# Designs tried in a protein design chat: VH-VL binders against UPF0179 protein Maeo_1037. Part 21

Target 1, 145 residues: UPF0179 protein Maeo_1037, of Methanococcus aeolicus (a6uvu3)
Amino acid sequence: MDKRITLIGSKIAKTGNEFIYCGVLEECSECRFKKICHDGLIVGKRYRIVSVRSAKHPCIAYGDGVKVIEVEPSNNFTILIESKKALEGLTLSHSDIQCNNILCKYYNLCHSEGMPEKYKIMELHEKIKCPKGNSLIKATVSTIN
Below, E stands for the ipSAE of ESMFold2; O stands for the ipSAE of ESMFold2 at other seeds; V2 stands for 0.75 times the mean of E and O plus 0.25 times the DockQ between their complexes.

## First folded at step 10 (VH-VL; framework fv_nezutatug)

Design w2 (from v3 with heavy chain G32D; at its last look DockQ between E and O 0.94; V2 from the best seeds 0.00; counts 0 for: pae E 2.04 > 2)
Fold by ESMFold2, look of step 10:
Structure w2 (fold): chain C 145 residues (1-145), chain A 122 residues (1-122), chain B 107 residues (1-107)
Amino acid sequence: as target 1 above (145 residues)
Amino acid sequence: QVQLQESGPGLVKPSQTLSLTCTVSGYSISSDYYWHWIRQHPGKGLEWIGSIFYEGDTYYNPSLKSLVTISADTSKNQFSLKLSSVTAADTAVYYCARDWDEGDSPYYMDVWGQGTTVTVSS
Amino acid sequence: DIQMTQSPSSVSASVGDRVTITCKASQGIRTYVAWYQQKPGKAPEPLIYEASTLQSGVPSRFSGSGSGTDFTLTISSLQPEDFATYYCQQARSFPPTFGQGTKLEIK
């Protein structure tokens, strides 16, 4: 079990939510919560929220404050993959979907940040109606070291 | 008219390396994602050996105990199978195959080679 | 690995008969099934993918159905050219696996 305590913005502090830890912000250099927020987290690594405490605390990075959360490393991501590449159990080399429509409702699933060079397909979900006609499938993938 | 044709020696001695080449005509290997090798033992069903993502990642059946290597040469429009340390259990008809072009999921084979018989015998 | 079990192992039938071949997966594979026909001395040829989608050029007397673990291939009004061995194959999970085959023989 590799659980850690940290703080995150109140609006996204929900059990099951995931985030990528991006490191200490310049604004946090003198923050009294700096140790709790950042100790034990690895820059670029994805974490899943497993519990949330209800009390809010002020934070310069989150205008609506932060809540104390317990997190664990998450090796699993939900992304969109070209359907023709996707078989459960394959380890694929990461390849960006060629689309620059940042206003697309699927944009973050097509361009998931923090992806390693390779990932393993753990589960295939539903096929997606891409507005630009790409043949895509939603998948849960796991990171490979 | 897409055609696949296997070529290579029909007789291989135990402990040697089986080497086969699939030549593709009427279609560019770079135009599809996966290219497969499948074999069929005498009087038995089909066994998937492995695949290659044209000139990229390779995937092999975990159940095979022999060392398997698949490679591609897009300039010759060919992909190849090497199976090291063969035994009599590797005697089979060997097929190459293309992923199903019209589908939106991989690992359905739509075009198969004619097959080449490989016998491993001492 | 997902095991694919076909039934029956062989079937004798006459021209004009309806023939049904079944395939059972050892775990759920949704509709990720293909069917192939193999005539003696020839390579397998595709018939159906995604459980029910007919390959271009395949006669409409062939049909497929099923979802989950149980799948069928049906040939309505059997023709002389349909006597062959039929294989199912799952394409849900790595590695892809085939059924052991069903031999369709005349009479």
Scores: ipSAE 0.546, ipTM 0.823, lowest interface PAE 2.0, mean pLDDT 85
Fold by ESMFold2 at other seeds, look of step 10:
Structure w2 (fold): chain C 145 residues (1-145), chain A 122 residues (1-122), chain B 107 residues (1-107)
Amino acid sequence: as target 1 above (145 residues)
Amino acid sequence: QVQLQESGPGLVKPSQTLSLTCTVSGYSISSDYYWHWIRQHPGKGLEWIGSIFYEGDTYYNPSLKSLVTISADTSKNQFSLKLSSVTAADTAVYYCARDWDEGDSPYYMDVWGQGTTVTVSS
Amino acid sequence: DIQMTQSPSSVSASVGDRVTITCKASQGIRTYVAWYQQKPGKAPEPLIYEASTLQSGVPSRFSGSGSGTDFTLTISSLQPEDFATYYCQQARSFPPTFGQGTKLEIK
């Protein structure tokens, strides 16, 4: 898919980082760069930063300013799946893992934001020792085309 | 005491729909994720046909040329196979199977039905 | 699709012999392999899952090993009831696929 130019907070503007686009903030409603910053992004969709320009620019929403970035849609995600569901090449319906341990080092893999209703398993990785005893496997998944 | 039993016609005419039902005893089909259909052609090895996640999602072998439909009826503890537009190539012994209870990965089969022979012939 | 190639196609052996059956995957499948035994006129029965773990109730004379692409089933001392056809099966990638079988015959 198409790459996009946008701006993001300078602290998180690193190649390889991913983010969920959350929409236009009220502070941005009269910003002269509103269209460049927000056009072409879909609310709720995950993007990956593929390049970063080094210059900082001032922004009301980001105290340390923003940098110009080039992004692409993140079609592939790394998540944790119940091991008994996971065969490479299957398309699964999304199902939440019931766990509220926000301090777990795997928390973001169990509670990935922006997940579609269905996803295809592209690659299975290692099985994970869950502190709560869940039988989980790390997987790369993608949005259904 | 888990038992699986296939039922359905033994003889089907070409171009018709083959319908088979697997009845599960001693185990609820809602207690596991995947339920499978496998067939074995005369004098040949095994071919996985498809599976159903007990309440809906279905998965079919992309190499099959027949129109395949798998469905489940949890109230009867059954799941079914339909093959439309059958030909002589669909002549086989048909098995239903459960995902392996002891494993932590899917698509191993631990309990198989006895098998039902289906012949497609004019 | 991942092709599973068994060898030999058949083997003749005597009660008490040690027999090894080989299965090779066309791609790396880690340990996602099962082995089944099928006697004439019967459905396949599970022996081993995850390359080396015996199904409950399977005699300890059966063992499995391997990872990646090369897998073996070993029967350490054949019994009369072990003469059957044996299948390997991968469960790494959709669709699951079976080897073509190895027939173990009595001399």
Scores: ipSAE 0.540, ipTM 0.819, lowest interface PAE 2.0, mean pLDDT 85
ESMFold2 (binder alone), look of step 10: mean pLDDT 90; pTM 0.932

Design w3 (from v3 with heavy chain E55Y; at its last look DockQ between E and O 0.96; V2 from the best seeds 0.67)
Fold by ESMFold2 at other seeds, look of step 10:
Structure w3 (fold): chain C 145 residues (1-145), chain A 122 residues (1-122), chain B 107 residues (1-107)
Amino acid sequence: as target 1 above (145 residues)
Amino acid sequence: QVQLQESGPGLVKPSQTLSLTCTVSGYSISSGYYWHWIRQHPGKGLEWIGSIFYYGDTYYNPSLKSLVTISADTSKNQFSLKLSSVTAADTAVYYCARDWDEGDSPYYMDVWGQGTTVTVSS
Amino acid sequence: DIQMTQSPSSVSASVGDRVTITCKASQGIRTYVAWYQQKPGKAPEPLIYEASTLQSGVPSRFSGSGSGTDFTLTISSLQPEDFATYYCQQARSFPPTFGQGTKLEIK
């Protein structure tokens, strides 16, 4: 997919940051910049910021204003998978790891937001010592739908 | 002990569909992870055909993908292989196998069936 | 696909000999290798998982080693029941692939 131009809150407008596009907010439904801000973005899709312009613009949804950014789809990211399921190149059905330890350093890798029904394993990394005894492996996955 | 047994016709005509069933005894297929089909051509090595995860996700060798269907019947404790549009090149001994049950990584085979010979000829 | 190349294609040996069989992967697969033994008219049987982990019930004269692309299976003192064909198999990347086999025959 083509890279896209959009607007995002100034505080989070940093190259390398990612976000999930959640759709047009009620506050934005009559906004003058609605087309620029929302056109070409797919609800539920993850995007990565690849460049940021320094100028701020006013926005009712972001109190510190917004900046123009260039984004691209972010289809690859890192999660933890049950080791017995994981072979590089397989497409797995998403299944949550049963663990509620929010203080765990791996929590975000076990509970990745925006995960679709299926994902493809692009690369397997190291096996992880889970405090709860789960046998897990770190993997880069693709969520291309 | 766990035992796998292949069954199906030993002779299939070209362009028809080869159908095989693996019956599992001493172990529930829903307790495992992947269930595999592998074949061995006369005087040659082994070729992985495909697998099914016990709740229905299937994975096929890309060289065979459009020709292969694998399914499972939990109530009979069986999983099956269909290979459509067969040719003489599909003549082989066909094995079913269980993914290594006690391991920490997938796609190692710990229990194999006895094998069944399938000949494709007119 | 990852090519697994075994060497030699066949070997003749006597009871009591030390035998080594090698397997080379076309790209790095860490230690994701299994070894199987197949006797004539029978299905393959597992010997070794993850390059060096011996399957339960397999005699200790069998051992495996290697990492990356180069792997070996060693039989330290050959017994009459060890005459068979041996296959390596990678389990790193989809699809899993096998070596072409090494036939171990009585000299």
Scores: ipSAE 0.581, ipTM 0.838, lowest interface PAE 1.7, mean pLDDT 86
Fold by ESMFold2, look of step 10:
Structure w3 (fold): chain C 145 residues (1-145), chain A 122 residues (1-122), chain B 107 residues (1-107)
Amino acid sequence: as target 1 above (145 residues)
Amino acid sequence: QVQLQESGPGLVKPSQTLSLTCTVSGYSISSGYYWHWIRQHPGKGLEWIGSIFYYGDTYYNPSLKSLVTISADTSKNQFSLKLSSVTAADTAVYYCARDWDEGDSPYYMDVWGQGTTVTVSS
Amino acid sequence: DIQMTQSPSSVSASVGDRVTITCKASQGIRTYVAWYQQKPGKAPEPLIYEASTLQSGVPSRFSGSGSGTDFTLTISSLQPEDFATYYCQQARSFPPTFGQGTKLEIK
């Protein structure tokens, strides 16, 4: 229910896409869209695009311009968790998996950007055979009870 | 080799706090994952009360959440249960248990204490 | 909460009999089921984890099977020490829950 209107680069303005709001850029200091682009968004929070308007507008930060979008907070996302910690419905304190293998096909699920300090496990999926030998499970998690 | 032993008073008056301690030998509680309290009321079977993760995060049965506290003392290798405002319905055998150490999923119990009977009566 | 329903509530059997006990989950829990044996005055003891994995030291006459919602514990040839109460337990979703128990009695 907490939907907001904002603008985002035309190339990434697709329904269903998600992004992390990173704050106001220095290039935006004198932009006429500054208030619409940034008001009501929380730095570091993930948002999902629910609708896109077709008209493009010029933007210093996005060379192909921006489109007006409607967004909602995205509180659910997928990560890998140490399987011995993971029971559906628990709220865990976030703990990074200790692995520096950036070539691993699971790297982004083990090191998800924008992870909250705590999360609730909403659903457990398949166990994952980590190349390093870690016992992991794929999970959908949420920041809100 | 790993042994769990419950201790505490066997008789508690209504409205008081039930306090139990589980002493763990042959294994460090900080090496494990979850440590559980489970009780068995006559005629109802087994009821999970709550657990503590070795860093101190606690999880409680929603039916008991406002009444239960679980804590750990790693220097004594113990974890404890407090159940406040007890009634006759809290009369049960109380067990502590360790999470299955060799598995890769939590909330299976592999070692149980012997159990301690607690009666709530005036 | 996921309800675990055991059937039957009691079984009367003789030494040497084959006994089956069932456990039904109110939701799919894949294979996240354990079975415990409890003798009078004693704590439950684990028999089976993950629906079918026998614990070390458990006699091979015990076996478990099932996935999803329907699970079975089987004792292939009942021994005198097997007269006890048996519980299933799900470990899929918080909070963990137990079945009501199945009491296995001497006929």
Scores: ipSAE 0.570, ipTM 0.837, lowest interface PAE 1.8, mean pLDDT 87
ESMFold2 (binder alone), look of step 10: mean pLDDT 90; pTM 0.929

Design w4 (from v3 with light chain R30Y; at its last look DockQ between E and O 0.90; V2 from the best seeds 0.70)
Fold by ESMFold2, look of step 10:
Structure w4 (fold): chain C 145 residues (1-145), chain A 122 residues (1-122), chain B 107 residues (1-107)
Amino acid sequence: as target 1 above (145 residues)
Amino acid sequence: QVQLQESGPGLVKPSQTLSLTCTVSGYSISSGYYWHWIRQHPGKGLEWIGSIFYEGDTYYNPSLKSLVTISADTSKNQFSLKLSSVTAADTAVYYCARDWDEGDSPYYMDVWGQGTTVTVSS
Amino acid sequence: DIQMTQSPSSVSASVGDRVTITCKASQGIYTYVAWYQQKPGKAPEPLIYEASTLQSGVPSRFSGSGSGTDFTLTISSLQPEDFATYYCQQARSFPPTFGQGTKLEIK
């Protein structure tokens, strides 16, 4: 329900995308957009993009600039889980997939930041063959605390 | 090869705690994922009771959750079921089972114990 | 909980007959269904995983099909050792649930 306006890199500003707010960067201390970009966001909280405005603004942190977005708090994540662990409706203890290939297109789904100690599987999606051969499944999960 | 064997008392009085142990041979519990307890009432179908994940998390049928506990002892290669406050409705054949080892999805049972009959009667 | 409803509750058939048993889920479960065979006095034994994948060592006369809510187990040519009760089980959503069983009688 508690929506906010902020800014995010233009290349990742898409409706439905989610991010974790990490706080004010030191290079943003004198930025003219600092208040709009950071005001009202809670460090460590996950947000979902609900709309994107076409206006693009320069940013010292993003070479292609930023776009204005509307966000709302979110307790739901989309992640990859080892397929042999995953039954819809189970609450699992969080463990990272053991992989350090940061160039993998699935990396952020395997290593989602801000995951709680435990999560509930809300919906299972398609199975994914990891480039390393891991058997994974895409899932929507929710925080329980 | 892999064998599961249930053990425990065949007769339990109402209000007591039913305790069963599954002994696994030919396979290490820590190599598997989920380990299940299932029961079958006389003349009726199968009911999943609960499971333990190989790292220690437990999962119980919501209809039984406050009454059931499942534990594992990896040093003895065993996992156990306790069902508290039993009634005649808990009379059943009790099975332990292994989660499908060679698959890529959980909660299919590939190896079952022989079953042990438990009667709840005074 | 997802309810699994089997039909028929029992069937009588002769050796060599084709037998089809159905299982219906109360909501969509994709292909997350297993089939088990249970002979009198014995534990259930797996036949099929994931709607259609045959367990190793199971005769090829057994087959499974279906997706969504409607699933079938077929025995293409009934043998005397196929006298048993058959159960479907969903493995899509917690808790796993079984059908009520179909008893197959050999004439």
Scores: ipSAE 0.632, ipTM 0.863, lowest interface PAE 1.3, mean pLDDT 87
Fold by ESMFold2 at other seeds, look of step 10:
Structure w4 (fold): chain C 145 residues (1-145), chain A 122 residues (1-122), chain B 107 residues (1-107)
Amino acid sequence: as target 1 above (145 residues)
Amino acid sequence: QVQLQESGPGLVKPSQTLSLTCTVSGYSISSGYYWHWIRQHPGKGLEWIGSIFYEGDTYYNPSLKSLVTISADTSKNQFSLKLSSVTAADTAVYYCARDWDEGDSPYYMDVWGQGTTVTVSS
Amino acid sequence: DIQMTQSPSSVSASVGDRVTITCKASQGIYTYVAWYQQKPGKAPEPLIYEASTLQSGVPSRFSGSGSGTDFTLTISSLQPEDFATYYCQQARSFPPTFGQGTKLEIK
């Protein structure tokens, strides 16, 4: 597991938080922190914050400034899957749950941003009956290249 | 009302490929989830061989994965097993089975075919 | 792979007896267990899903229980048609695996 030092907006700089690295912003092209902020990160890859330094630094992209963080790649995350597909240890092809109810309590688990084309089920958790009547199960999954 | 039936040669020579087909009637393969092949050895009991998901993903027993291929033909409502490089150890009764349709968890078998005996004669 | 160990390997019992067959998983599988009955010359048939859910049409003298690693199938009053081999199967983790079977014979 390669750990990296980078910077992220102060509002989201909290140990345990995760983000998807989206690349160098146009605003950052001339920034003096560009190298430390972006080197070693892979576009589209998910990272977990493992430590945060408290000092804030100015940033043109983040109005509340940035903090120095240490991150590691995060291949695991929690989603809801149709329960009839889910056996621990299977690698599934991603299939979106057909629902766009943004106000749903479970929305973020049904519509995980940055979901890979395939994922491996690492652990099954509790079953969930969604308000639309879908039979779902919460699962920890691992990304597959 | 739903019925599964295995078909294929009952006798196969060592080192050749065993090929079986499961024909499904009274139910569309594309309406289901997983479709399984299981075999039963004398003295060893039941062994899961592999499955196919109705959109074409396949899953194989790790002990067999380099030797097994499962495919489906939705236009014929069939799914098939090929096991390459067979030996006498592959002599068994072969079953196809449907994943439990009414449940909310996979990999339970609710409908089984009659079974077909395959002998690998050396 | 999760190993499923059945006990006993065979049992001989009389009509009307209470018969218990056990199945032990090599690691915790919650309630992800099925039981199948196989009569001579026929394919296995489902009896119980998810440790305790009886398949439609299965007589109520069959019941299942257990969670974690230890599971039982109970026939409360044995009938002549219950002569068969019984298999447990875990469906928690890939690949699915079966117990070795328990042969139930009438004395």
Scores: ipSAE 0.642, ipTM 0.871, lowest interface PAE 1.3, mean pLDDT 86
ESMFold2 (binder alone), look of step 10: mean pLDDT 90; pTM 0.928

Design w5 (from v3 with heavy chain S105H; at its last look DockQ between E and O 0.72; V2 from the best seeds 0.68)
Fold by ESMFold2 at other seeds, look of step 11:
Structure w5 (fold): chain C 145 residues (1-145), chain A 122 residues (1-122), chain B 107 residues (1-107)
Amino acid sequence: as target 1 above (145 residues)
Amino acid sequence: QVQLQESGPGLVKPSQTLSLTCTVSGYSISSGYYWHWIRQHPGKGLEWIGSIFYEGDTYYNPSLKSLVTISADTSKNQFSLKLSSVTAADTAVYYCARDWDEGDHPYYMDVWGQGTTVTVSS
Amino acid sequence: DIQMTQSPSSVSASVGDRVTITCKASQGIRTYVAWYQQKPGKAPEPLIYEASTLQSGVPSRFSGSGSGTDFTLTISSLQPEDFATYYCQQARSFPPTFGQGTKLEIK
């Protein structure tokens, strides 16, 4: 498990909340908390808050101040997978579903952003009726370390 | 039309590596999904050993994982099994099998090889 | 791993009999089960996928049913060529696992 200490706005600093780390802001380049706030976090990665310290600190990016939090990566996504590949418990290499229909109601599940090179199938849900006739199943997957 | 055939030594000494090859005819390995090895001990049931996905990912029975290697050679249309550090408990009939081609769910076997008997004995 | 338990372990029957073989999974597997037939000295051959889907070329006297944990294979009128060992196999979760087999013998 890769747990980190960082800071986040006091209003959203609640155990169980998630956020996407977006990198060092320009106004943070001169901040005395820069290293603690940003060190060890990966740009674009989703994190879950595991614990929250009660003390508030001033922050130029958050008007209500920030709190110290412990975070861990949040690795689970719901996506569509080709049914012939999908056995619960397998780790698959990511492969694009061949479809460019941006008007499809399932488009975001077929083209989920932030997917890593490999993922593990944690739970299979229902098969869907793909408008283009692809054989697809909805799945909860997790990223692997 | 599709045929799978196992080949390799029928007798292997303890502590050596068991090596088997499955030759596929009438069908390209790269057209399929998963390719399996399964074994059957004398007078007993079937045990799944592992599989290889046509793009190269491998999956092994957790009970055998540290001992098993599966590989494929698409230019020869073959996939192979290596089982290291064998003992008498590895004496079995070994089958290769294709994942069900017409289905929409993996890990059902539709075509099996005829099987090859491997005896582990000094 | 998901354990597949078959019952009975063996059965002795006559041509024309109705035979039912059961398979019980240690946890829910929806309908992700296959049945195979194996004759002595030969490889297993598929009969049924997805609990009830009959494989092409398999006689209609074979049928499968069930969902969740309890599954059955039925032969409605036994023929001489049906004397074999039958295995169920789950494909719900990795790794795939087989039942221990049911041997069907002539009386």
Scores: ipSAE 0.669, ipTM 0.869, lowest interface PAE 1.1, mean pLDDT 86
Fold by ESMFold2, look of step 10:
Structure w5 (fold): chain C 145 residues (1-145), chain A 122 residues (1-122), chain B 107 residues (1-107)
Amino acid sequence: as target 1 above (145 residues)
Amino acid sequence: QVQLQESGPGLVKPSQTLSLTCTVSGYSISSGYYWHWIRQHPGKGLEWIGSIFYEGDTYYNPSLKSLVTISADTSKNQFSLKLSSVTAADTAVYYCARDWDEGDHPYYMDVWGQGTTVTVSS
Amino acid sequence: DIQMTQSPSSVSASVGDRVTITCKASQGIRTYVAWYQQKPGKAPEPLIYEASTLQSGVPSRFSGSGSGTDFTLTISSLQPEDFATYYCQQARSFPPTFGQGTKLEIK
């Protein structure tokens, strides 16, 4: 029910891809697609691409042009959780992983933006090798019960 | 050396609240993860009742959810079970248990209390 | 809930025998299974976590194997002190559940 139409760079316009909407860019202020590209999207909100139309359109912000996509809000996120907390089906209180290494390849999974106070573990994936030695497991979590 | 010890009344009347306390020694509750209550009916298998993460999040067996309350008192290094509106079906040996401390996955029990028998009868 | 079904429900065996107990999960649980031993009048004690990881202080005659839905606890040479009831327990998903137990009786 919460599907929206928008435009995104042709290189990343693939079904299943996710993105965070960052708002209107200055170079888009006079663009004829401004309304369809930005209308109805919430700054900072994560969206999942559910369909992609094949036609390309020119865009100053995306050098290879853009494609029309249909998106829906993504309330399921992949994050890293301390392994000893993580049982499928539990609802955990969010707590930050204590690591300040912003160059770590896992940084964004350890410090996901927009996390709620609580989340439910929907599925556990593989454990990862944390360079700092933390015991972490990749998990899909939900902000909606 | 970690030790868990259940305490509470061994006899509870029907419709009353069963109240048990687990005292933890040799280990701080706040250093652990999940703390569990499990019971065993006479001559039968084990039934998980619920758990608490020491910071306060609680998790209950769905079949018991509306009747169970688990709480922790980190200053006394204790966690407690309350089971309301008990019947004869709640007669069992009750155990408290610690989540496996040395592992990297939750909900394995490594240290159990000795167990306390609770009988529900008039 | 994931149901854990053990077999046999009981077994009688002699000292020195090899004993095998199985546990079947109602859905895939990878290797998220533990085995516990409960002697008469005592609390359960851990034997194995993660299907096959033997716990400290547990004799090496105990071993575990399996993945997915089918798991096995083996005692390679039964000793008199192994008279007990054995339980498997899944830790794949909430809520944790136990098998009904296998009572091992010494002839």
Scores: ipSAE 0.686, ipTM 0.880, lowest interface PAE 0.9, mean pLDDT 87
ESMFold2 (binder alone), look of step 10: mean pLDDT 89; pTM 0.927
ESMFold2 at other seeds, look of step 10: ipSAE 0.653; ipTM 0.864
ESMFold2, look of step 11: ipSAE 0.674; ipTM 0.870
ESMFold2 (binder alone), look of step 11: mean pLDDT 89; pTM 0.930

